VH-VL binders against q9lss7. Designs and how they scored, part 5

Target 1, 226 residues: q9lss7
Amino acid sequence: MGNTSDDDKILSYEDVVLRRSDLDILNGPIFLNDRVIEFYLSFLSTVHSSTTISLIPPSIAFWISNCPDTEYLKDFMKPLNLRDKDLLILPVNDNSNVEVAEGGLHWSLLVYYKEANTFVHHDSYMGVNRWSAKQLFKAVSPFVSNGDASYKECTDTPQQKNGYDCGVFLLATARVICEWFSSGGMKNRDELWFANVKETVPDLVNHLREEILALIKKLMSESVSK
Key: E = the ipSAE of ESMFold2; O = the ipSAE of OpenDDE; V2 = 0.75 times the mean of E and O plus 0.25 times the DockQ between their complexes.

## First folded at step 1 (VH-VL)

Design g1 (framework fv_gevokizumab; at its last look DockQ between E and O 0.75; V2 from the best seeds 0.00; counts 0 for: pae E 7.5 > 2)
Fold by ESMFold2-Fast, scan of step 1:
Structure g1 (fold): chain C 226 residues (1-226), chain A 118 residues (1-118), chain B 107 residues (1-107)
Amino acid sequence: as target 1 above (226 residues)
Amino acid sequence: QVQLQESGPGLVKPSQTLSLTCSFSGFSLSTSGVGVGWIRQPSGKGLEWLAHIYWDDDKSYNPSLKSRLTISKDTSKNQVSLKITSVTAADTAVYFCARYPGSTFDYWGQGTLVTVSS
Amino acid sequence: DIQMTQSTSSLSASVGDRVTITCRASQGISNYLSWYQQKPGKAVKLLIYAASSLQSGVPSRFSGSGSGTDYTLTISSLQQEDFATYFCQQSYSTPYTFGQGTKLEIK
């Protein structure tokens, strides 16, 4: 084929620029990077654009969690309009080094549901990201709940069976929760989306890498045909 | 309180099938995200993972032993079983079962000694 | 298969010592590493999972660190009850593999 660099741009979707190396990541048993996570969350945002769901990019979640200046954080948070949202989807990464963007070794998901005033953490690796999730919860809570929100771990959330699929579990869980919310069912129940996640995520993770790859290739094809 | 207990024959003759049962309490294999695995340890040696089974009946086997291993569960009895066919003296070891929530073995049984000898 | 190497099979120490036990993976395992303690006549005990996460009920003198291929278990102030064999294990991919073990003995 071509002599394309691993860093060559292959697709521009919303605010995300995907590169050739991102396809290699999806095609292999390899940890998902920030760009792939952001791309699929952006795609879900488009699918659920008529709802009050906000899906936060990894880079934004990282800065919220690591911002030391409370006044700057307030200014940063205002344009996100989080108080107008009924469901927030927040990717969690264990990267605590502000000098290294796109770092970290583990992905997990933090979800805020306004009707229950609760943050729920879904971690496919035994709650390893609990500290990082709680830091993000503390940073976000004042902007959605005036600091009175509850935090809980989903202790029976689907668990990964290998060392590289944590990002896939993040994306699969986010998708199921968005579909649960958009269906209009089971709102204001203590059970939340937990049954849907437990039933659907284990099967979905077996296909999601291939679905995302097919989606990217379709979008690339549509761009070329113009 | 999570507890696991292994049971086995103690003595098995070469070429026979070894059958082991793990009985547990404090958790259920009807709960998503949890599994049970088998690990063995020959006298004075290290630990070797054999197999595990998850709540959804998904099974994984050590490739070096896969043709000889069968893992199964009985969710209603809180039991997981492992069968090893065509045993030899190399299969003499303490056999442990342990709870496996996807990434680590967080609670272990006491182990059952199996000796393969004529 | 991923090979786990604990190059020190036996280590002598005294109560109060700071002890470090090392474990090396033959390839990157992205912190999918657990540390176990085995005492004669007792059940195997999980100490650390995900390279650095302390299991509930485990004393704070135990800590794990490392990344990529190189990992360390540290006991900050050795107690009498800590004389045992310590194993590392990777759960990055099957087959899951253990180190050979490091036996911590009285000096």
Scores: ipSAE 0.037, ipTM 0.629, lowest interface PAE 6.8, mean pLDDT 87
Fold by OpenDDE, look of step 2:
Structure g1 (fold): chain C 226 residues (1-226), chain A 118 residues (1-118), chain B 107 residues (1-107)
Amino acid sequence: as target 1 above (226 residues)
Amino acid sequence: QVQLQESGPGLVKPSQTLSLTCSFSGFSLSTSGVGVGWIRQPSGKGLEWLAHIYWDDDKSYNPSLKSRLTISKDTSKNQVSLKITSVTAADTAVYFCARYPGSTFDYWGQGTLVTVSS
Amino acid sequence: DIQMTQSTSSLSASVGDRVTITCRASQGISNYLSWYQQKPGKAVKLLIYAASSLQSGVPSRFSGSGSGTDYTLTISSLQQEDFATYFCQQSYSTPYTFGQGTKLEIK
């Protein structure tokens, strides 16, 4: 895809380097890539700055899920301190080829909530990523709580209306859950954030691309002024 | 069990308005993520998507027919309606309604034949 | 608009045969492809969604594969009830569009 202009660096934010082509993705009916998702998750991490919340980058989540060596994975997971986290946000991709970066076609969201000791999978396309989500769950589960966390599919997850907004749904859902957590959560352990997601995400996805684009532009302008 | 059923006039004269109704059961259009769409099929031809409506009243139309199409819902009655204005012989087809839970039509009605003739 | 092309309008096969139906999109549709079965006088049935996901209640002899612009529906062992017309449909972007259909007939 990338001509020389599309490959231009436009913004460095935390550990993410955005390029001109990323803006095109946000402007068009194009499915979000790893960089855009990573960027916004990083942004959410800054907004919801807590030592007990961890938003895992797509690349890390992918590695965790596909790590061939269990001992290596243990070492890799140590610095993440997942046992000390109350909320984990994990992007799920359907990429089955570990040799090909960004080979996935569909994004979904896996969430761990320590208080309920449960993983919840949110998929905006009829749960097509359930296998990938379960794989990630199995890889992460030993490193949270006592290793006995449950897994469930959220059946009331809002569904996308097109073929390119799965990443948007992921980010919208992540945002809503982070906001829910930061507000103190709900007393009812059975309901968790489900109602919030059901109520808020369908509208949020309609303008989130524009919002993310505006955020990037703002950050770009601030970077130039420094 | 999810079920959909189309109803229409069977015969419509040219230049008139075609009104179709989709009655469904087994699901609610108040459920987030759920939509209902209309698809038609002329005799011996392929399927053509016309329009769909979502739980939040968001609507999408086939651009080729947008000016003539109006889709609406009555959630309380579990019905979706489609109106096509200024019909011609080209609008003769079997009309289907189908549930759209997310990026696919998973349940369809049996279809209703509408003939446009003088 | 995205054009969906099924290269074969009709196919003759026998019970027990392996049957393959192909569908091509005019542009990449990122696996947002569904396969439908249509029989006269019956409701259209969803067989496959997301290019390779089997719809609940659909026999396992049906499978979908493909990526990018090229997709395939496979019936591993054709049954008598499988003689029908099959359509592909992209749900990547509106307007949603269908292939012309492939009529599977008994040889």
Scores: ipSAE 0.160, ipTM 0.711, lowest interface PAE 1.9, mean pLDDT 92
Fold by ESMFold2, look of step 2:
Structure g1 (fold): chain C 226 residues (1-226), chain A 118 residues (1-118), chain B 107 residues (1-107)
Amino acid sequence: as target 1 above (226 residues)
Amino acid sequence: QVQLQESGPGLVKPSQTLSLTCSFSGFSLSTSGVGVGWIRQPSGKGLEWLAHIYWDDDKSYNPSLKSRLTISKDTSKNQVSLKITSVTAADTAVYFCARYPGSTFDYWGQGTLVTVSS
Amino acid sequence: DIQMTQSTSSLSASVGDRVTITCRASQGISNYLSWYQQKPGKAVKLLIYAASSLQSGVPSRFSGSGSGTDYTLTISSLQQEDFATYFCQQSYSTPYTFGQGTKLEIK
């Protein structure tokens, strides 16, 4: 339901094309799709403009975690230059279909922070994406380190209180982490961004859909006036 | 290990207030990021969700019963309480409390029978 | 409110049988669906959450599947201790609601 190929285009933003049905998804108590996720990650990349931050699109993260060919993966990953990144934001989806970016039903977030050489998984629904996050970790780790990066489940991650806001938690968590990094990053080596996420994400998720809708409508208005 | 135990009056007269207490161990509302909820089951009938309370004191109530329900917690005692006002025979049920880590009830108490009768 | 329907109220089966119990939601619930087991006088036991995730300590003969509005619980090789009542529950939106239950009885 939604996001058909004949659905009206409403906005082009960076490499993302949004459609009418994407606005409807934001208005409803509905699971966010990959287009909305990618749009907001692209927006965060613009706001936190830095050559050392990479916010990976959902389709790219999914493809990386499910690529069966190690030689093709190496060739794909080399141009991304991930070893020079200090922060990687990687959306995790539980979709098992390699050809379909919108196939999964649960979003979570995997974050690599170079200074700690650590991947951290944030899952707003009882860690149900741990397997998918570990696949992505295993696929990405050789390309940011020599395979010696740590993997950590953040057990203090704010938990969703309904069945449709996992994407909202993903985006809120990503935003808080980007803000943490842009404010100087690590102040406590054992805490990283965890206190900021715990303190900020629960309230942020209550109005993030409205904020993203307002942002899209503003950008639509600006693109027409030019 | 996670354990929950319900405590209630057994028998309540119509129009009075039913008070239930859930005592739990093996987790804390202050440190675990979880909640506790109440579910009831009338004899031979299905399960009915009543209310949850989260570690951050956020509360949700079944809308059909909301005007009669009050849920509260005492984090230092590892207790959650439920009150149901103006009870009738329809409130006769087994009452369960259960841990709510988000969107499901993973550990349940044994249940306590409450009968509303003159 | 999302209505959960278990159209079969009772099933009879023998030890060793494969059993499937179904549950239908009145709207899509995006796999935010749990399965519970209840025996008389016992605490309710969570079996499956997120439609297909097995709760720790639950035998692997239990599995969940489905999507959208239609979900199933499968017991691949029924054991004597599996004779019980099974409930589904949606966790997509409040008020969270349960199916009416399916009793699994000895044949």
Scores: ipSAE 0.029, ipTM 0.600, lowest interface PAE 7.5, mean pLDDT 85
ESMFold2 (binder alone), look of step 2: mean pLDDT 92; pTM 0.941

Design g10 (framework fv_gevokizumab)
Fold by ESMFold2-Fast, scan of step 1:
Structure g10 (fold): chain C 226 residues (1-226), chain A 119 residues (1-119), chain B 107 residues (1-107)
Amino acid sequence: as target 1 above (226 residues)
Amino acid sequence: QVQLQESGPGLVKPSQTLSLTCSFSGFSLSTSGVGVGWIRQPSGKGLEWLAHIYWDDDKSYNPSLKSRLTISKDTSKNQVSLKITSVTAADTAVYFCAHEGYSYGFDYWGQGTLVTVSS
Amino acid sequence: DIQMTQSTSSLSASVGDRVTITCRASQGISNYLSWYQQKPGKAVKLLIYAASSLQSGVPSRFSGSGSGTDYTLTISSLQQEDFATYFCQQSYSTPYTFGQGTKLEIK
């Protein structure tokens, strides 16, 4: 027992260091921060490690979208080996201020599927992140296609009903899409994963915070026992 | 053109159940992202949110009144209903229904219906 | 519950004045704030949503600003038709809550 500072690290998972304050975020009706989003995307990456899925951290997506130097961006993108990936998961944030990497008010999800050569944007608050998603699409497209990739909004994607769950919708949608891809389900270019997202995400968002919190506590326990 | 119209009993006795109906046109509650909420206003006082229901039957209630409130929809009739049990004089107010979408606010309101709770 | 407080319950102004009405939330609401106009005998009208977005059909003299906990509705040049009661409302979390209202009255 005993109390730990909100700033104390509680879990090191891959490249993510979680702090005690991150548990408070998950336990409350509070906007998810970059660390919690990065943690869960990293966890999904581990679960799907035998696939050609790439899940991009929020900090990397932010950098890609805001890099003005095309040669520097090429050098940065090369080691990510994005052309070897069949599914690319990218978090979108409305923060455009390069001085404040962890800013912004809204999270959404951009997904690239190689077989369809299409980027699909899932925004739980429809219209809010359209510009930010399009900017990220334009920045990433040359590194996954020959300039012929299409972009579309998922107009019937599940919608949030509060101001703080956009990150939860991002993570729930990303998880469902990864599961769709890994299961080898129907890969219809006209349908993609849309039915799975529509059917599963609304219920999943009601308990995903609790699931992630339980996962972190389990990983903390396993770290101590080893 | 979005329009909403409230209907209610006008007068209801203390301890009884108040039933309100919102009838609307220009939108459907089968449309993703669409919801309808209920707001009330006692004479000379401010606005109090009561409940809402969304296209997917997701419901939320004001916690201070939750035990007394039931919201439901009939999508085929373009109607949303609100029931308030065990009414008292404190429930005397103008009751509004309003269209909402994507958690940004109530963009179209009915004209309101006055409900008086009196013996 | 999130408490919404408007700095005044009434404000006197003249046609042509620049009017500001302020609203404070008891916690951060991430711009999930709307402004409404209420006139006797008329339907309540949405003016501003998402703190700063002007509702279709609303005159450009109305604007919203602010972030975090502090928000402002501005009427740049008051018209006769603008004498009404104004309410702020947060949609960050349920229960949705309104400010107490600011009645704009002629001097």
Scores: ipSAE 0.007, ipTM 0.569, lowest interface PAE 8.9, mean pLDDT 86

Design g11 (framework fv_gevokizumab)
Fold by ESMFold2-Fast, scan of step 1:
Structure g11 (fold): chain C 226 residues (1-226), chain A 121 residues (1-121), chain B 107 residues (1-107)
Amino acid sequence: as target 1 above (226 residues)
Amino acid sequence: QVQLQESGPGLVKPSQTLSLTCSFSGFSLSTSGVGVGWIRQPSGKGLEWLAHIYWDDDKSYNPSLKSRLTISKDTSKNQVSLKITSVTAADTAVYFCARLGYSGYDWFDPWGQGTLVTVSS
Amino acid sequence: DIQMTQSTSSLSASVGDRVTITCRASQGISNYLSWYQQKPGKAVKLLIYAASSLQSGVPSRFSGSGSGTDYTLTISSLQQEDFATYFCQQSYSTPYTFGQGTKLEIK
C-alpha cells in the first residue's frame, strides 16, 4: 500500500549494500547482522587505510572456518595476501550451518598480530565462542605463520551485561585495536592492546550503535546526486 | 571430589609405543570449559607439558614432540589417553595427568600422583 | 617458546621466615602465570593462578604478585609443611612452559 520495503537498498559502501531493516537493527536492542558487522569493519578499513591491516568480512571468515577442502581453501586464501599483513581482524560467529550464512546467536572477535605471532580471542560472553574461534584460528594459522602461531583468550576482556550486544562489543574492540595499531602500537608488548581495550571499550559500547547509525545517515546524504 | 589416576606399562623398550591412560572422577569431559593435560618430569629435572585435550575434542601438542604424540578421550569412560611413538631413554620420566580448568587462564588442578615409565632394553 | 627462569634452584629458610621466590618470563605473559608446589611422593598442588589468585583450600600465607615479565610467590610465615619445590608456569601461549623449580630447604 505504499509502505517502504524492508528490502530497500539505502547505501552502497565498498562491497556492502545496506538495507532499511539494518537501521532498525541499530535503533533497537537487537543482535547485529552480518551486513552491519561487515559495513563497520569496511569503514574501519577505510579509516585505517594501510596495506598491513586486514579486516575480514563475516561471510569470508565463516567460509574459511567451514571449508571442508584444504586445497580449495589454499586457492581461496592466496589472493588475500595474509602474509603481507601485520594485523588481522576476524569476526567469529557460532553458526556452524553452511546453508545459513546469517545464522548463529553470538559474535566475538579473533585478532592476529604478526609481530607477536599470536591470535587473541575477545569474547564479551566468556567461553561461548571458544570452539568456533579455535576452528577459525586453525584454518587461518597456516596462511600467516609456519604452524607456530600461538592462540590465547583475553580473559579480562570487557563483558556484555545483556543478551544482544555481542556484535557491538566485537566492533568496539576491533576499532580500539585498529586505533592502537595505527598509533604505532607495541607501546607495551606484555599487554599488546589489552589495556586500551579494557579502558575504552566499556564506554564506547554505550554509544556505538548511535554512532554507526549517524555514520550511515551521513554517508546516505553524501551519496545523493541530482 | 575431583581425582585423577595415571596408569602405564612401567617399563617399555626403545623404539616401541608408550601408551598411558588417565582415569578420573568428580567431573566430566562433556562439561564446557574443562580439559585434561599430560605433563612429565624426568628424574631430578623440571616439568614438561606434553599435550592437552578439551571437552570439545580440541587438542594441543608440545611442538618439540608433536610428531610422536596422540591424545584422545573417551568421555563415556572418564578417560584420556596419550600415546608416544618411537620411545628412547629420553622419555624416561614420571608422567602426570591433570584437569585443565577455565577456558581463559588455563591452570592444572588437581593432578594425579604420577606414573613412572622407564625406557630400557 | 617462552622461557621461564626462576632466579635460584635452591633456597634455605627457617620456620617463621618470609620467603620470596621469583620467576621471569622471556616475554610478557599478561598474568597468565600459575604457581605449583611439589612435595616428594605427593601430587603436585596448584597454589596461585592468574598471577595473584589464591586457589581454594590454599593457606592465606601464600600470595602471588607481579606483572609483565616478572612474578613473585611469597610465603609470609614459613611452616614446616612448606618445605617443597615450587614451580612457576605460563599459559599465555603454547607450548605451556615451566620454570626450572626452586627447592625450599631447611636452613
Scores: ipSAE 0.000, ipTM 0.451, lowest interface PAE 14.8, mean pLDDT 84

Design g12 (framework fv_gevokizumab)
Fold by ESMFold2-Fast, scan of step 1:
Structure g12 (fold): chain C 226 residues (1-226), chain A 123 residues (1-123), chain B 107 residues (1-107)
Amino acid sequence: as target 1 above (226 residues)
Amino acid sequence: QVQLQESGPGLVKPSQTLSLTCSFSGFSLSTSGVGVGWIRQPSGKGLEWLAHIYWDDDKSYNPSLKSRLTISKDTSKNQVSLKITSVTAADTAVYFCAHRGIYGSGSYRFDYWGQGTLVTVSS
Amino acid sequence: DIQMTQSTSSLSASVGDRVTITCRASQGISNYLSWYQQKPGKAVKLLIYAASSLQSGVPSRFSGSGSGTDYTLTISSLQQEDFATYFCQQSYSTPYTFGQGTKLEIK
């Protein structure tokens, strides 16, 4: 028995295998799945490969948040070399399997900046992922600081007006923060990247689906032309 | 066990600031995942969400009213306060406060409500 | 903003009836839908969350169903204490919005 055209592998990029159905997600008003989120974070990692930025895949972030064994978690975290990173990008998902009937996934972004010793949560649907973000913060903070890391919500972060663009806001915000860091960052440590996010993200989200789709098609054509 | 009680001025003059207090018991705003929100209802009309505040002092406001609203908490007193500036007759309503929980998958709901306090905006 | 429309502002029913109250969202809300009961002079009560999950302490005669844009609250055998106003609310996008309410009346 074969597979349907929607299951066809269309692109292998780094550790991500995209399928034809992922293009339909990008073309529609549909929640971004783990594969699309991981793909674009992996692409940003490649763009910023000469930096001390670590962009964590959704599956790894989810596992970290849900690992009940703290000793096993320590062994798992060791090879990630998080103490050597100056900026961590962590996708947050509200999938706890407690409310199966809710039917939707919500994406948000947790960012750790070593120089400020602070975790910042960006939630484009403010309040929804607060608990999930704090669980991830609690799980990760012992591995990046001596236990004195701060946590804060970016209460002025750009807000979505629909239920399906949360992943797009995650990716747009992650991209702006990576660009901010690679450009030398802001001199005022108290303001971090907040002005850049507020200024750039609202416009970026209007065309980011199109940009990612075009990027995938470009990479597909390059792999075929070889 | 969870109880909330609103208190307000009853009558407030146009252009003044309306101050409301929610006093509660049976939970603490120091507990992770807990918040308190404000909802209002004009006479004979539907419910309108105004704002909420979380255990970590993070706040969310109705965008149509955001410039006029300030929500704050006093965790040690088990109180949440809401201020509305430049009130008009349109702000005449019953004001409710409600417990807002975060339940696993991010399903925020107003699961326990106060009985409401009537505020009339009139000279 | 997402508009929540309850098709009927009032509905007459008798004790023992099966009652259905409907709610439509102006766009898909992926089951981020709650139902509330309001009686004069009493606190508003949460009945259903996540479209179909029964709140603790709520009688089993209450149930919720639906998906996408269309949702329904059902009372399988109406009791005297159920005469009240019922509101739906979406929590899919801010600002959170409520339906206009359906008042359930005796007759």
Scores: ipSAE 0.000, ipTM 0.439, lowest interface PAE 15.2, mean pLDDT 84

Design g2 (framework fv_gevokizumab)
Fold by ESMFold2-Fast, scan of step 1:
Structure g2 (fold): chain C 226 residues (1-226), chain A 121 residues (1-121), chain B 107 residues (1-107)
Amino acid sequence: as target 1 above (226 residues)
Amino acid sequence: QVQLQESGPGLVKPSQTLSLTCSFSGFSLSTSGVGVGWIRQPSGKGLEWLAHIYWDDDKSYNPSLKSRLTISKDTSKNQVSLKITSVTAADTAVYFCAHRLYSGRYYFDYWGQGTLVTVSS
Amino acid sequence: DIQMTQSTSSLSASVGDRVTITCRASQGISNYLSWYQQKPGKAVKLLIYAASSLQSGVPSRFSGSGSGTDYTLTISSLQQEDFATYFCQQSYSTPYTFGQGTKLEIK
């Protein structure tokens, strides 16, 4: 037809609907939005099909962290069955309002690993989301452990060199951790996945935007064939 | 364009119930993540947060006043109401309503002009 | 409750001055801090949110900075319309609390 708008739906994948403007975000040196983050986390959930891995959508993680009513939070959390999960992947941000483009959102990653009973925060801009991650930890911890879970920062986590790649680092780190878990998990409690992240993420972030873009185009072509 | 307008009695007697209404346009309380709060300011004093309500009817109250406060919404009328029971002279203040988002910022971005309520006999 | 303290209740300044207003929280608030401006008889106006983000429509002479417990609002070159009362507010935890206000007065 030749008529497209940035709001046009281009792909429906699981619970996420991607739009034409999301391709422009992936093509550019532009901050990743909630839809792109949710899409790729959903894709990782599909490829690492395990009943014990849970990758939480950004909107859900944000809501959990910021729910003011403790009774409402308890009712919301019960059906998620988080106590049955060995690995939780939780995106962290300080504002879910994607309409505030010039405000600059910051993405980081919080990971819970049941075997170590530990939450680990990976922040590609050292320290910026520490408090947001700690608030999410406090909100989630009662629903995954007996209230005795540890929290730690990954001090050796790869660092971004620009103002817009924090979401790319979140996704790259999440992918490496899922691959680590699927490959057999824990080597030791002090090392966890840290060596894998440190070795793999810096190279992966250089081409992850292109990989996700290619994946979306592939899924779009598969949809039109049906 | 977000606009809020408070309305209430100019004068209310001690021990009575104060009823305030916030009427708004430019947004809907059926929209996920949207809320409206009430803040007051006694003459020559600072700002005091009273209560807020969200699209999903989730309510929060200032603990120092919670036994006297009731916040409610009428989504179809674009209105949020606040009731304060057993008023005293200490409740004399300008009352503001303000728009907010359930987002990482949790700030009041647009305010009404305020309505003065005087508690006296 | 988190207590918000502004170090002065009033400041005197002249047009063209660089003005600094400070706000201290009784505990860490992770940049969940907003600055508001109030002029006599007018609605309260949001200036800064998330400690350092400028609200749309607010002049660039306003800026926010700080982290942890200590935050600052700066007006780089004071204009006549800037004589007002300024309030900080934490949104880290309920109840949301405001500083007592700093009134900016003509010197």
Scores: ipSAE 0.000, ipTM 0.424, lowest interface PAE 15.6, mean pLDDT 84

Design g3 (framework fv_gevokizumab)
Fold by ESMFold2-Fast, scan of step 1:
Structure g3 (fold): chain C 226 residues (1-226), chain A 121 residues (1-121), chain B 107 residues (1-107)
Amino acid sequence: as target 1 above (226 residues)
Amino acid sequence: QVQLQESGPGLVKPSQTLSLTCSFSGFSLSTSGVGVGWIRQPSGKGLEWLAHIYWDDDKSYNPSLKSRLTISKDTSKNQVSLKITSVTAADTAVYFCARGYLRGSSYFDYWGQGTLVTVSS
Amino acid sequence: DIQMTQSTSSLSASVGDRVTITCRASQGISNYLSWYQQKPGKAVKLLIYAASSLQSGVPSRFSGSGSGTDYTLTISSLQQEDFATYFCQQSYSTPYTFGQGTKLEIK
């Protein structure tokens, strides 16, 4: 029964523990799971650790969106210190079943930029996650603004051409936006990072799986005891 | 059963516009993840990808030929068309249409039989 | 553009032989590689996609392997109907590019 080693732990990075099966997901053209999404967002958090960027893990975003009680949500949100952050990166998943932690069929990205008081949704499959993104926006908005934050769909978001790359588009878009913020941020309130996403994400998506796989293998090598 | 069939003029004169039509059955270009592409092969040479159109009307063109190519679809008729402007002898080739199915890789799982186009005066 | 190079344009073999055809990409293509068979007078046929996935209806004697930049198509026991030209193709990046082809000929 237990002859497969795909659940073996291969790397502990920050709060993420990757398993052998996660390498198969990255090596193959397969829908990215919560662990791979969380791993790369954690890596971006490390790269941008000197900034006021907060990258929210998928599990945390899921609980924020599905919390049934506003008082519990308030207590849950408090330790995230969102008031100290100028850019929030939030993964969106269409999973609404609280009993299935790593369910869902589609990934997209919700970004809050404090200086513009605006949430922007980036969906590589236009319209699919609109409801899920708005639910997350509604849940988070009271904790980052006075209830007056705007919600906007980025209609120029690069579109996927397959059934499995939505997570890769999420991660590519998150990386570009973090780089944009670290390079100086807002120059135009109506344009934000949109040109950077449109110009950079399509090319980045073509090699990001390979890049993340190489990163994991490098980190695994660095963890080997002398 | 998936089938694709190319149709073209057979002969076209230099400087004219070449128009090709791909008619297909057994699938819909309304289905997410499905596209149709055009590939050509000059006599005794290799395969060259020309253009691709996806279910969402997104289009990709070979950069070396982009200024001369226009790909379009008529989803209700199950047809994809390709136009090549200002043709020369270098455009003499067998032209194939193929279903570009996305499954971990954009691969061409079903091809038409090809249509020969000769560019000659 | 990613350049796809097949090590030989022609290869001679006999029925029953194990045949390998190689394909090299000018950069890493992360298994976004397909193999096609072309016979005179017949439609081009997909054999392998995603480097190692056998297309439905293709005989099990065909297999694909490789990673990064180097890929191989193997025919474990060559049959008479396998004498054809074989092409590799990358779909990692647009424009999609093909190898020059390897013509498998009777020895």
Scores: ipSAE 0.005, ipTM 0.436, lowest interface PAE 15.2, mean pLDDT 84

